VHH binders against Profilin-1 (pfn-1). Designs and how they scored, part 33

Target 1, 132 residues: Profilin-1 (pfn-1), of Caenorhabditis elegans (q9xw16)
Amino acid sequence: MSGWNAYIDTMTAAAPSIKRCAIVGAADGSVWARTEADNVFKASEEELKTFVALFNDVTQVPAKGADIEGVHYVVPRTEESLIFGKKENTGFFAVKTKSAVLIAVYEGPNEVAAQVRKAVESMQTYLNNAGY
Short names: E, the ipSAE of ESMFold2; O, the ipSAE of OpenDDE; V2, 0.75 times the mean of E and O plus 0.25 times the DockQ between their complexes.

## First folded at step 7 (VHH)

Design w8 (from t3 with I102F; framework vhh_6fv0_2; at its last look DockQ between E and O 0.56; V2 from the best seeds 0.00; counts 0 for: pae E 5.1 > 2, unsure alone 63.5 < 65)
Fold by OpenDDE, look of step 8:
Structure w8 (fold): chain B 132 residues (1-132), chain A 126 residues (1-126)
Amino acid sequence: as target 1 above (132 residues)
Amino acid sequence: QVQLQESGGGLVQPGGSLRLSCAASGFTFSTYDMYWVRQAPEKGLEWVSTISYSGSNTYYKDSVKGRFTVSRDNAKNTLYLQMNSLKPEDAAQYYCAKDYDFLTGYFDSSPEFDYRGQGTQVTVSS
């Protein structure tokens, strides 16, 4: 396991409604770490390459949505370093750091979404401060 | 008004067991991930366990894995922590928490939370 796996474990412990999550390179979508075992993060690197490129112009993402693991999500809005989507009782939060994109796919009511967001953004802040 | 009330603490010998409870009210308990945290003497607040809103996912501090079990009864708005094989280092004030900022506490040693109870004292002594 790479050192990045520890951050995956930390995020899932912080927000247990996360089903799957990944840390990928912001430049190319390469997978640095991901959840495995019973809840494998299944997005291909090709898909992730497309996904991370959305951060180049987040303003257009709400109009077209976003795809993760072959699932299409509605994106209500975006922020400069934040893309989030919803699909029924599931959703995702994706945040961009200096060099990475953190993706968390969650399942549950809207209340847990707020908890997931907080966890992901907290990790974002930590990694940014660490230079990543 | 959000309210959390812990109970079940007490004095036990090393190797003993306790079952903590947390009664929740003032919010839709079944829709929130919940946390157990503790504060030992002369130590900061530390995370112990997390459980998802449905109870399907549970996570534990490494030092309590295999000994502690978190569970919940959403119909009763109650969170539980079964503590077995207790050790002296488990002695602490135990809190249940809503919206605990796990990562800030973990990385910066500055834990934050929106709500927690008054806590219940766990003492482990021979």
Scores: ipSAE 0.836, ipTM 0.914, lowest interface PAE 0.6, mean pLDDT 93
Fold by ESMFold2, look of step 8:
Structure w8 (fold): chain B 132 residues (1-132), chain A 126 residues (1-126)
Amino acid sequence: as target 1 above (132 residues)
Amino acid sequence: QVQLQESGGGLVQPGGSLRLSCAASGFTFSTYDMYWVRQAPEKGLEWVSTISYSGSNTYYKDSVKGRFTVSRDNAKNTLYLQMNSLKPEDAAQYYCAKDYDFLTGYFDSSPEFDYRGQGTQVTVSS
């Protein structure tokens, strides 16, 4: 959706170490917007359907990890509406809103990871307050 | 103790240029993305520009794109904002920050993650 692209731009400007990100439907993993061109977020809708279902019970995710873009991540921690995945010097933060899941894949040190989380959670709050 | 000190503001005519500096200390500057924000009278805090920790990625508010350039020197722990073709609408107190949630225009979590100095005033023609 072209209107949703503004939220992608806002997240990458807020956390410039985000490499790729997407906004997908929480029920079915359908892609509402994503980074494109040379930074294409390349997860299939089948993979995304499996991924968003993790939010049905986040307490079980650390035991299994999570897959995004064909990459398996260790999940050290979750919160009710947040999944943090890590692999080597890369990671992701995913948060759930009323209707969507926001996914941001980043690269960088732990300080950058904290900045990425802040940006993703701020967008989560904004979209929840807007009814999404 | 984290400190950010802005300098380089002043009075310029429309079309003029200024170069702002932000001296950082008390943290590992090279591992943080950095931000320039500004505040004009009766307006909230407004995001201006973002630069990644390595300096490889930069982003700008649309109204300053093409006129402002953010850069950093990680060896000197210094952030810069080159401001060209200044307009009256650019007049504001300018701040650098190492943590900023520009969606809300303010941040009420922890002082260690939203530090800025007293800022530096940019004034465009009286």
Scores: ipSAE 0.138, ipTM 0.556, lowest interface PAE 5.1, mean pLDDT 85
Fold by ESMFold2-Fast, scan of step 7:
Formats: C-alpha cells, sequence, structure tokens
Structure w8 (fold): chain B 132 residues (1-132), chain A 126 residues (1-126)
C-alpha cells in the first residue's frame, strides 16, 4: 500500500513482461521501491550508485555498456533521460526523472520491449508532472 | 490493420459465470502483452487484467482477484477472460486491448482511428 510500491505495481500491470523493476534515488541510487518475493530486484547499493551516475553524461554509455544485477548489457545508444540495453533474451529500460531513476528488466521479443519502454516512459512523465 | 473482436457477454444472475473471448488479427498476437478493460455506464474506463505475451505472468484488479482468470491461446490468436462469482459491480462493456497506459487511461482495443470496437456487454441482475 506504500506510495512507491503502488507505482511498481502499476508498471508491472502495464507491461507484465517486466521480470524485475525498481525506483531508486537519482542522486545516490538508494532503493525507494522494488519488485519483491520471487521477482526481487537484486542490484547492490554500489552497482546502483554507479548506474545512476551514468545519467550525468549519457553520451559516454554506449562505449562502455551498463551493469545491472551483475549482468553486463550492451547499450546501443542513449537519449537525454533514457538508457536501455539488450543481452540475449533479456533487456532493460532505465529513465531519469527529477528525483528518481526507474529501472525495468524484461524478457521477450522486440514488441514486448516496445511495451516495456512505453510503460517506463509513461511513469517517467507521470512522476515528473507530480514533481518527482 | 489491428482488429480485436470481443464476444461471450450476456445477462447472468449474481454468482453466475461467463467466458469472454477476443479474436485478434492484423498483428503478431504471440509477441504482445494483452489487456482486458471495462466501462460501466456511470464510470470511466477501468483496467481489469493483463497477461504477458507467453501467458507466464498475469495481473488482476484487486476486486476481481480469485474470481476472474485471464488466459490466451497464441496458436489461435485468442484472448480469454473466465469470470466466476459475478457481482452487480462487474456489469460493464468489456474490451480487449493490445496496448494500455493506466496513467493516461489510453487503450488500443481497435481501430487506428481512435475508434474502439463494440466490445461485449456483461449484465449482472437478479
Amino acid sequence: as target 1 above (132 residues)
Amino acid sequence: QVQLQESGGGLVQPGGSLRLSCAASGFTFSTYDMYWVRQAPEKGLEWVSTISYSGSNTYYKDSVKGRFTVSRDNAKNTLYLQMNSLKPEDAAQYYCAKDYDFLTGYFDSSPEFDYRGQGTQVTVSS
């Protein structure tokens, strides 16, 4: 019922091919909410701190890729507030808001990836409009 | 190009059951997550259930959990909603959708002109 957990629930309902996701602080990578139980998002505090710092200069990310939950992803390109990657049958989308970074790890074909991106970007817009 | 065709609605007594179907064409059904949404006369569009492209993950509105079951047959390009223990509050026009944005209330249940199909009507009365 907590505020941030409701947004995790909304994202997973909008794109049920999301395997794991989290909302973390943009400044430090602190976890505000994440999927739990059988779908727990397992990134370490150090990994998340490193990951959110990538948004300080997204133009450098395609050259080095990104690491989430100990998995190295190829990042083909970035947008100002969007980092995404693919590795075999899994991928992720991460978007930055004013105060948060939303990370969604999914599994599936390109059409599913497009639905996951839409869900994450819709939540980004909603949170930005709410002042987060 | 995208076509979604709902069926299976009808009049049922409280506590009764109905099975809704949605026949999909014009896109690769097996690669999309799918949704059931409904609209009662006095209410806006309301999300009911989602199912992942493979059928492995399902989610439900709290008020229908344990009573409704969503499923799909990718070989037949068909989405289903089994509704048990129906309540008067479940009476609504039901639509399937290929794309739904819960934050904005948008769904793509049919055609590309932002014109939704007829859906299928569920009436629950004694």
Scores: ipSAE 0.574, ipTM 0.801, lowest interface PAE 1.5, mean pLDDT 87
ESMFold2 (binder alone), look of step 8: mean pLDDT 77; pTM 0.779

Design w9 (from t3 with I102Y; framework vhh_6fv0_2)
Fold by ESMFold2-Fast, scan of step 7:
Structure w9 (fold): chain B 132 residues (1-132), chain A 126 residues (1-126)
Amino acid sequence: as target 1 above (132 residues)
Amino acid sequence: QVQLQESGGGLVQPGGSLRLSCAASGFTFSTYDMYWVRQAPEKGLEWVSTISYSGSNTYYKDSVKGRFTVSRDNAKNTLYLQMNSLKPEDAAQYYCAKDYDYLTGYFDSSPEFDYRGQGTQVTVSS
């Protein structure tokens, strides 16, 4: 009863091109909130634990890529607290805050990707400022 | 040059209907999420509705759910807002927006966007 579902609702209203998203614990990958029903985010907690550990050294990620929902993404480069990947018309953006990782999966062209990135980075800024 | 031109506003009585249009040019309309925002006199910007680039996903401010419907025609580069059961509280200048920081606006009560059109005025009065 953390109320984290409100952030998922806000994120999807801000960037409706997000197909699936989740907010997970930065330390362990535990799911705090995610999209549900027809848009259910399907990553296992074991996969998410592996994924959040990538933020311990983002410089190693482009050589290996990243797996989300059983899909392997090519990661062309990373930024300090941002991992993003692409697989044809599908992609993701993941950002780390003080205590959380926000993951958003989208489908669409580069213009759609740019919109999703803006929304994810805006939420990252808000959560960091809120102490998360 | 990105341009957005709103139209369709006017004066209606409570319970009336209006359909707003937004004509877009200068960008690939079919690849961008679009937003409707409004501003009442001497008040801040308020988010009203969002539509995905394909039109498949729509979201609404709680107070307009069930009364307003957003849609788009990508072949005509046009965004629409069908407003039914209009209330005095809906009176505002309505804008369409392409680059809208909904998250900052939602959490900090300071809605921001990089670009909006001139707007179209909606007045609800008996």
Scores: ipSAE 0.288, ipTM 0.640, lowest interface PAE 3.2, mean pLDDT 86

Design y1 (from b13 with L50Y D58Y; framework vhh_4orz_3)
Fold by ESMFold2-Fast, scan of step 7:
Structure y1 (fold): chain B 132 residues (1-132), chain A 123 residues (1-123)
Amino acid sequence: as target 1 above (132 residues)
Amino acid sequence: EVQLVESGGGLVQAGGSLRLFCAASGFTFSDYAMAWLRQAPGKRREWVAYITSGGYTYYADSVKDRFTISRDNAKNTVSLQMNSLKPEDTAIYFCAAGYPPPLPPSSTEYDYWGQGTQVTVSS
């Protein structure tokens, strides 16, 4: 069974600088798929529940930052369905669809960040069009 | 038991048409994306078309505007209308089901597979 893992594989193939990523339910943060083994996405169930709730009011996020895998990220600004942050040479992009939140943690310079964002937003567009 | 059974394959001359059918049983068909993939002699399996549970359709560039995928949830059937067939379309065609739907153009990764049906296009 490939299920949601096919989407993880597609994102990581499109942006190899993604170190860890996950697709989680927008309502509750339940994990649908995530990178595993050497690249396991380590966020707890409670952390993900807290994280997806940030999309209920993204305007509050820059004042507080966001926690992913026990790491506190500075969030410089947000867009309606996008939260992103940086911590030194690492960062993340998270986008919300109708039913899901896609989270990608990456490592590298600004050119890498742009590729990761493109991969995540492409997936967001596809899932929204598919009714997810 | 989950089954996908293909039909409609055969021999056709270049420029001709064929319609492939896939009858599904053993799962909630309306929840699954359905796909057609093909494997030509000496090549890897190649994604051709799919249709999501919501009815959105996607096609490989090689078949766009010639092939049409559709589904009938009342009959648990997916079909592939193949027009303007070329010798390069010669392959074994497989029906496949996935939930959630695999993302194009990449995925030969599906939950359930049919046995395949041969399509041969002569010049």
Scores: ipSAE 0.016, ipTM 0.242, lowest interface PAE 6.6, mean pLDDT 86

Design y10 (from b13 with A33W; framework vhh_4orz_3)
Fold by ESMFold2-Fast, scan of step 7:
Structure y10 (fold): chain B 132 residues (1-132), chain A 123 residues (1-123)
Amino acid sequence: as target 1 above (132 residues)
Amino acid sequence: EVQLVESGGGLVQAGGSLRLFCAASGFTFSDYWMAWLRQAPGKRREWVALITSGGYTDYADSVKDRFTISRDNAKNTVSLQMNSLKPEDTAIYFCAAGYPPPLPPSSTEYDYWGQGTQVTVSS
């Protein structure tokens, strides 16, 4: 495990509906930390490299969707540093900081989605302020 | 081998100033967050100040406006300027490094630690 796992623990404590999550490098999608064991985040290195590149032009993402852990998500819209998607009872929020991309996959209804978004955006603000 | 060596501690009268230094070696200093934590007699370690790899600084409320943390990446050093010292600032001061950094910064889960330097503020 790495020291970055403490950030994952902070997000999952704030939003227990997060099933899997990861913190990856914004430039290359390299994994800094991810959930493991029963909650292992399974995205491949190639998939993550492709995913973080979506932040180079988020306006194109709603037309094509996004793939995480081999699952294709419909992305209804994006914000400058936020991509989110839904597929039935699962969804994700991904936010970009200066150096990282935070990805949280959750399961549950719309009220848990709001909690997950808040947790991820709070961490995004914190890491940006810290120079990451 | 990673090494953090503190210096600059000592005895000072209340209202005085001290400047602590931490010399780092054995890792890519510029990539690491650097922090100062302190431990007063009979108490747990308390976070005091941090400076990130990008130069962002943050301070515990108890030292805000009195202490200033800075770094010199060319010399692999981090320093803590302590002004308007109070008896309650008496503690062993530790230099710490994290890459990645702990969250919150007040966490004691840094990767590397110095052995500490004693600061005693007499009334």
Scores: ipSAE 0.016, ipTM 0.218, lowest interface PAE 6.2, mean pLDDT 86

Design y11 (from b13 with A33N; framework vhh_4orz_3)
Fold by ESMFold2-Fast, scan of step 7:
Structure y11 (fold): chain B 132 residues (1-132), chain A 123 residues (1-123)
Amino acid sequence: as target 1 above (132 residues)
Amino acid sequence: EVQLVESGGGLVQAGGSLRLFCAASGFTFSDYNMAWLRQAPGKRREWVALITSGGYTDYADSVKDRFTISRDNAKNTVSLQMNSLKPEDTAIYFCAAGYPPPLPPSSTEYDYWGQGTQVTVSS
């Protein structure tokens, strides 16, 4: 089967430390695909709408942090269409493309965070090149 | 009823060229990403080339600079121009369609498939 689920599978295969992830619409935070079952991504519609709106001005995010799955993350800084944060042994990377926001929540030390970031940014580059 | 019908396959000598065509019907062709995949004897199906609804193209490293994918939305067709053919290009070539988004690189999970057309390259 085709669709956004293939991106979930590709990212989790590339970075096994990803515990949960989702692909949502950049305009409204609507869920297009997410991990399910034992690794279900549990963000509400309202939370995701608020989260994607952060990409309207990423420079404001470090001052207030970000909420994902009801967990408040400290966001130390932002980069080009990239918001990331850490809380204890968990963290996330979120990247925006023209049409989508990819969100990956992971567990592990800083060494695995680099793999997760690379996986998410690779998909971002591919989607941007494809016009999405 | 969705149909993808391939044509243009055949036997060619190494270094030769072939052009494959895929005629699509039963869906809004211009909204779909189109791809070519191939399956050699005893091998798994592999992705060869992609053209998105917006016209972006991508290619497997093994065929880059030799193959060119194109589409004609007015005629509901996708084509694959194959130049500098090698014996290792011998395979059944399949046309495939996927609803946006485009599948990630190397994915073989498309929504609709043609029946395939045989390409044989002799050494």
Scores: ipSAE 0.056, ipTM 0.412, lowest interface PAE 4.6, mean pLDDT 87

Design y12 (from b13 with L50W; framework vhh_4orz_3)
Fold by ESMFold2-Fast, scan of step 7:
Structure y12 (fold): chain B 132 residues (1-132), chain A 123 residues (1-123)
Amino acid sequence: as target 1 above (132 residues)
Amino acid sequence: EVQLVESGGGLVQAGGSLRLFCAASGFTFSDYAMAWLRQAPGKRREWVAWITSGGYTDYADSVKDRFTISRDNAKNTVSLQMNSLKPEDTAIYFCAAGYPPPLPPSSTEYDYWGQGTQVTVSS
């Protein structure tokens, strides 16, 4: 019910294959907004704190993978502000802005993944331009 | 107490210029996106311009290249420089603050609003 909920709604409208998503603080992984009810994003505080710390050195992530909502994802490669992973037909994209990390969990094939990536990167650009 | 107080409105002839000011108090100004919206007689409130906490600016197509929004975080003020004014710019101009920035910026879902200042452009 925060104003950040409009950002969640915009991302899920842009990519309907997003099953769950969240906007969290880049410094501590605190949840600013997330999908709720039937699509609630269920990562623990400890998991999110660990996850956002991965952006301090993304080059180490492919060797270890990443954990989101208790699910271990294989991370094939990273970019400076982008971590993405796969587990069977499920995947995620996470991007870092100045103050936030956007995390989107999706289900579907590579064509669907491309749509999710575009939605997340578009929101990253918007937030960076807004100073967040 | 949160307040946004507009000033600088008035009567001007077509082709003229006005500068509007908005003084903010009662919140952490530098964290908020600041916007100007306007309402002409008998019309809905429409978004004119915004400036984010990061300094990014955007404008409605109808005012682009004529209006410039700026902010001074040390003084807790946002201003709107209006050049090449047209009769269709006649409206009450409102200052608004949003955190997080409303999405899209043209929405009317700002957290705080001023009372408005009248701008009248004669032909």
Scores: ipSAE 0.262, ipTM 0.585, lowest interface PAE 3.0, mean pLDDT 90

Design y13 (from b13 with Y56W; framework vhh_4orz_3)
Fold by ESMFold2-Fast, scan of step 7:
Structure y13 (fold): chain B 132 residues (1-132), chain A 123 residues (1-123)
Amino acid sequence: as target 1 above (132 residues)
Amino acid sequence: EVQLVESGGGLVQAGGSLRLFCAASGFTFSDYAMAWLRQAPGKRREWVALITSGGWTDYADSVKDRFTISRDNAKNTVSLQMNSLKPEDTAIYFCAAGYPPPLPPSSTEYDYWGQGTQVTVSS
């Protein structure tokens, strides 16, 4: 969906350390927009369906971890609308809005992670305010 | 068929007020962001105001505190209350619909457009 691509562009411009990201439907994990080409977000439809279902009970996630793009991440803790994980020098932040889940995969140290989280949470606030 | 029909334009003295209306049909109005854009004589189209499906509003700096955008989902209408009008506000005003909302909000890349209504502010 080309309209949602502008949202991807805005997030990646705000946090250049985002390597890949996507906006998916909260109900089914359907891809609304994602990074492409050399930065293609590779998660399968089935993986995304499983991933968005984690938001139905985020308290269970730290015990299990989370899988994104076939990579298993350790999830140290969650918040009601936030799942984040780490694997070595790679990590992700995923936030849920009314209708969407935003997923951003980044590479870099903890300082970089803070900037990525800020970008993702800013977009979450914007989408919630917009009614999505 | 999608239609956006503007009304309420006219001639007004500087410092006066006008209220523009846009009647929408042919799409699920409540899902769409609605916007007003304007085109002054000899200039490019510019964004004026946006109201999202969730009721969030945003305005161009040139109209902040003077213009108010609102919507009525039961009537499929969006309106623009224009106060303290200036000669610089003279333009054709267009109603537009977008899903998702264009980002940035100042983008002119909307899905559906009305034909416009003329607003002339005399000095």
Scores: ipSAE 0.106, ipTM 0.471, lowest interface PAE 4.0, mean pLDDT 89

Design y14 (from b13 with G54Y; framework vhh_4orz_3)
Fold by ESMFold2-Fast, scan of step 7:
Structure y14 (fold): chain B 132 residues (1-132), chain A 123 residues (1-123)
Amino acid sequence: as target 1 above (132 residues)
Amino acid sequence: EVQLVESGGGLVQAGGSLRLFCAASGFTFSDYAMAWLRQAPGKRREWVALITSYGYTDYADSVKDRFTISRDNAKNTVSLQMNSLKPEDTAIYFCAAGYPPPLPPSSTEYDYWGQGTQVTVSS
């Protein structure tokens, strides 16, 4: 049992529209915790390694998009430590901390996206303050 | 096999200082957050201080500006410098390790615990 599961539980409680979520190492994309069972986060180790490397230069991401769980997302813009994307009725927010990348996949209209973003950014702030 | 062993406790007069040490073995110390918690007579265990693997520190309001937590990854040791001690600081002090630290850090849900060392502050 991973103590990082408590962090996932906190994010999903704050934004119930999160369908699948993971916390991965920023250096290598290794999974620290993820949603399981009916809400299993399905990204492969190879895909996560590629995804976290996007944070080395986020300015290149809007031109190419991003792949999560084998799904290609359009990335409209990025911020220094934030990548977000959309594909039809699905979307994601990914934020980088000192040591981790938090990824939350949600389903629903734009109205739920703001709640998901707030949840991942709040956790990003907490982890950065804790030195992670 | 995993061990946390505290030392440095004792009897001190109010206004005095003590330095506690915790020697860790049996796990990858540098990856773990290290914490000090205390249990006063007749009270619940209370979180005192935290230091993460990256050197971030946090303190309970009751000990801020009086206590300083530090770590030495080469020696697998965490230390607590306690200054301006008060009778209210009298407690058994426990070293604890967590990866990650529990959320919130004041939670008592750490992975590994030491046996504790007694600190008595006389008035």
Scores: ipSAE 0.026, ipTM 0.338, lowest interface PAE 4.8, mean pLDDT 87

Design y2 (from b13 with D31E; framework vhh_4orz_3)
Fold by ESMFold2-Fast, scan of step 7:
Structure y2 (fold): chain B 132 residues (1-132), chain A 123 residues (1-123)
Amino acid sequence: as target 1 above (132 residues)
Amino acid sequence: EVQLVESGGGLVQAGGSLRLFCAASGFTFSEYAMAWLRQAPGKRREWVALITSGGYTDYADSVKDRFTISRDNAKNTVSLQMNSLKPEDTAIYFCAAGYPPPLPPSSTEYDYWGQGTQVTVSS
């Protein structure tokens, strides 16, 4: 159990539609913390290593899409430190900080997606300010 | 062996100033968030100020604009400049280190702690 677990709790409390989330190392995709038990974030270490490498050039991601927990998401566009995708009633937002990547998988309509985005971007701002 | 050693405490009159220092050893200081917490007689330990590895600072409402936290990574020190001191600031002040920084910042869950330094503010 690490102090990063409090960050998972804070994100899930800020946007209840987050079904699963994780904080992983930006360099290697190593898991620092993730949701557990009934809401366990199931991505493999290999998948996470591949996923965080997408942030090396986010402009290429819309052509390929992104895989999270074995699910292929269509990525319509990216921003410098933001990758997001949607597949029917599920979606994700992933943001990169200096040292971390925050990934939140959610379920629900577009109004819910906006809340999830705000939650991960707020945490991104906090971590960047903290030097992480 | 991890050590945090506080200094600079003492007796001061209301309206006066003190500067506390914390010397750290035994860990990679630059990677840790550093904080000051205090405990007054008969009360729980409360968070006072935080400075992260990146230099972000945060303060308890009770000390905002009066106290300033700073760090020197080359010397492995963190300091707390305390201005406009009040009798209510009387407490034992503890230096603490955490990685990652606790969330919320007002949390008392830190990895390493000093033994504390007494600050007494007379009226």
Scores: ipSAE 0.067, ipTM 0.444, lowest interface PAE 4.6, mean pLDDT 88

Design y3 (from b13 with S30D; framework vhh_4orz_3)
Fold by ESMFold2-Fast, scan of step 7:
Structure y3 (fold): chain B 132 residues (1-132), chain A 123 residues (1-123)
Amino acid sequence: as target 1 above (132 residues)
Amino acid sequence: EVQLVESGGGLVQAGGSLRLFCAASGFTFDDYAMAWLRQAPGKRREWVALITSGGYTDYADSVKDRFTISRDNAKNTVSLQMNSLKPEDTAIYFCAAGYPPPLPPSSTEYDYWGQGTQVTVSS
């Protein structure tokens, strides 16, 4: 078992509204760790490779949206190291660190979204400080 | 019965080296992050080094490039190689295990702890 699985468990415990999440390599979208079992993160290797490449030019993303787990999300805007999207009652936040991309899929209203964003950004800070 | 047993502490002169060992039993070692923390005389306990089950390492700024943490999953051990020791490194050193690991790693909240081993660095 990957030591990165402990970080997935920590993130999901900090924000219970996260339904599925993953930590993937920023260069290639390779999965370092993801939620499993009843809340398995289902994105394919091909989809993740395409997704992490969006961080090469985030300004293009709002025009096209983003696909995660075969679901197309509307991306209203982006920030330098943040892509987030919404579709009906579901949404995601994805943040880039030096070496990783953290992706968290959640369900719920805007108050839930704010808490998930905080959890993901806290983990982003931790990984950047750790050199990742 | 969970056990973490430290060894390798002692008295050493400034500029010297020591290697600390921690033998773990009673839990699924491979899944746990392992850490070393220390408590100097008159100070609070502070985090020194972390190693995840997959081998990712992190260090406190005060020990970077002098200390190296490593683990051997086949033997359920973690070690701390301490080089270029300074009088300021004098402390009781504790082995700790966490799953999930604390965030940030400088947190002192771990699931399991050893009893500690004394390291004294004389000038």
Scores: ipSAE 0.016, ipTM 0.220, lowest interface PAE 5.8, mean pLDDT 86

Design y4 (from b13 with S106W; framework vhh_4orz_3)
Fold by ESMFold2-Fast, scan of step 7:
Structure y4 (fold): chain B 132 residues (1-132), chain A 123 residues (1-123)
Amino acid sequence: as target 1 above (132 residues)
Amino acid sequence: EVQLVESGGGLVQAGGSLRLFCAASGFTFSDYAMAWLRQAPGKRREWVALITSGGYTDYADSVKDRFTISRDNAKNTVSLQMNSLKPEDTAIYFCAAGYPPPLPPWSTEYDYWGQGTQVTVSS
């Protein structure tokens, strides 16, 4: 079927090391689509609202870290529209578009992280081009 | 109720031009990606052009530089300017609407469709 679920499917197909991901509204963290079933993205509404607000000033994030699915990640640095974090063998990449925030949680070594970042940034470009 | 109504099709000589129009009603037009797709006799529907709510446009390689898609959100219309028409452009042309925009852009998975308008290009 047509809808935001096709975007989740496209991201996970591009980077199989993505374990869970979601597309949420940039203004409020409302879930537009997420991975389901055995790979359900488990962040609460309150957590997502707090998380998307981090994009209001990404320079503050390395001092505080970031919480996703109840897991606290160390954020070593940020870029204009990118927050990424690590905790042991897990990590995430989150990117902001005009209207959305894409969040992908992955497991694996640094080579895997590079693939996940590429997939998320490709989708960010596509959504920005689409006006989202 | 949702309606998409195409107009502007017809018979034209190779090298000529046509402008197709699509009038939309029954949904929040400005939020939807609008597209033109075509179907030639004996072939599957193929994507021709896309314009998103943000104004991004994309085109099939076969029509690039010859066709231009545009939209007018105040009038709830999308149009397709077709220049340098070729006999192989002969098809029924359909207006379609999608939210979110289909991924990839050349996908034929749209939410709403018009009935189509015939374009015939003679050589």
Scores: ipSAE 0.138, ipTM 0.488, lowest interface PAE 3.9, mean pLDDT 89

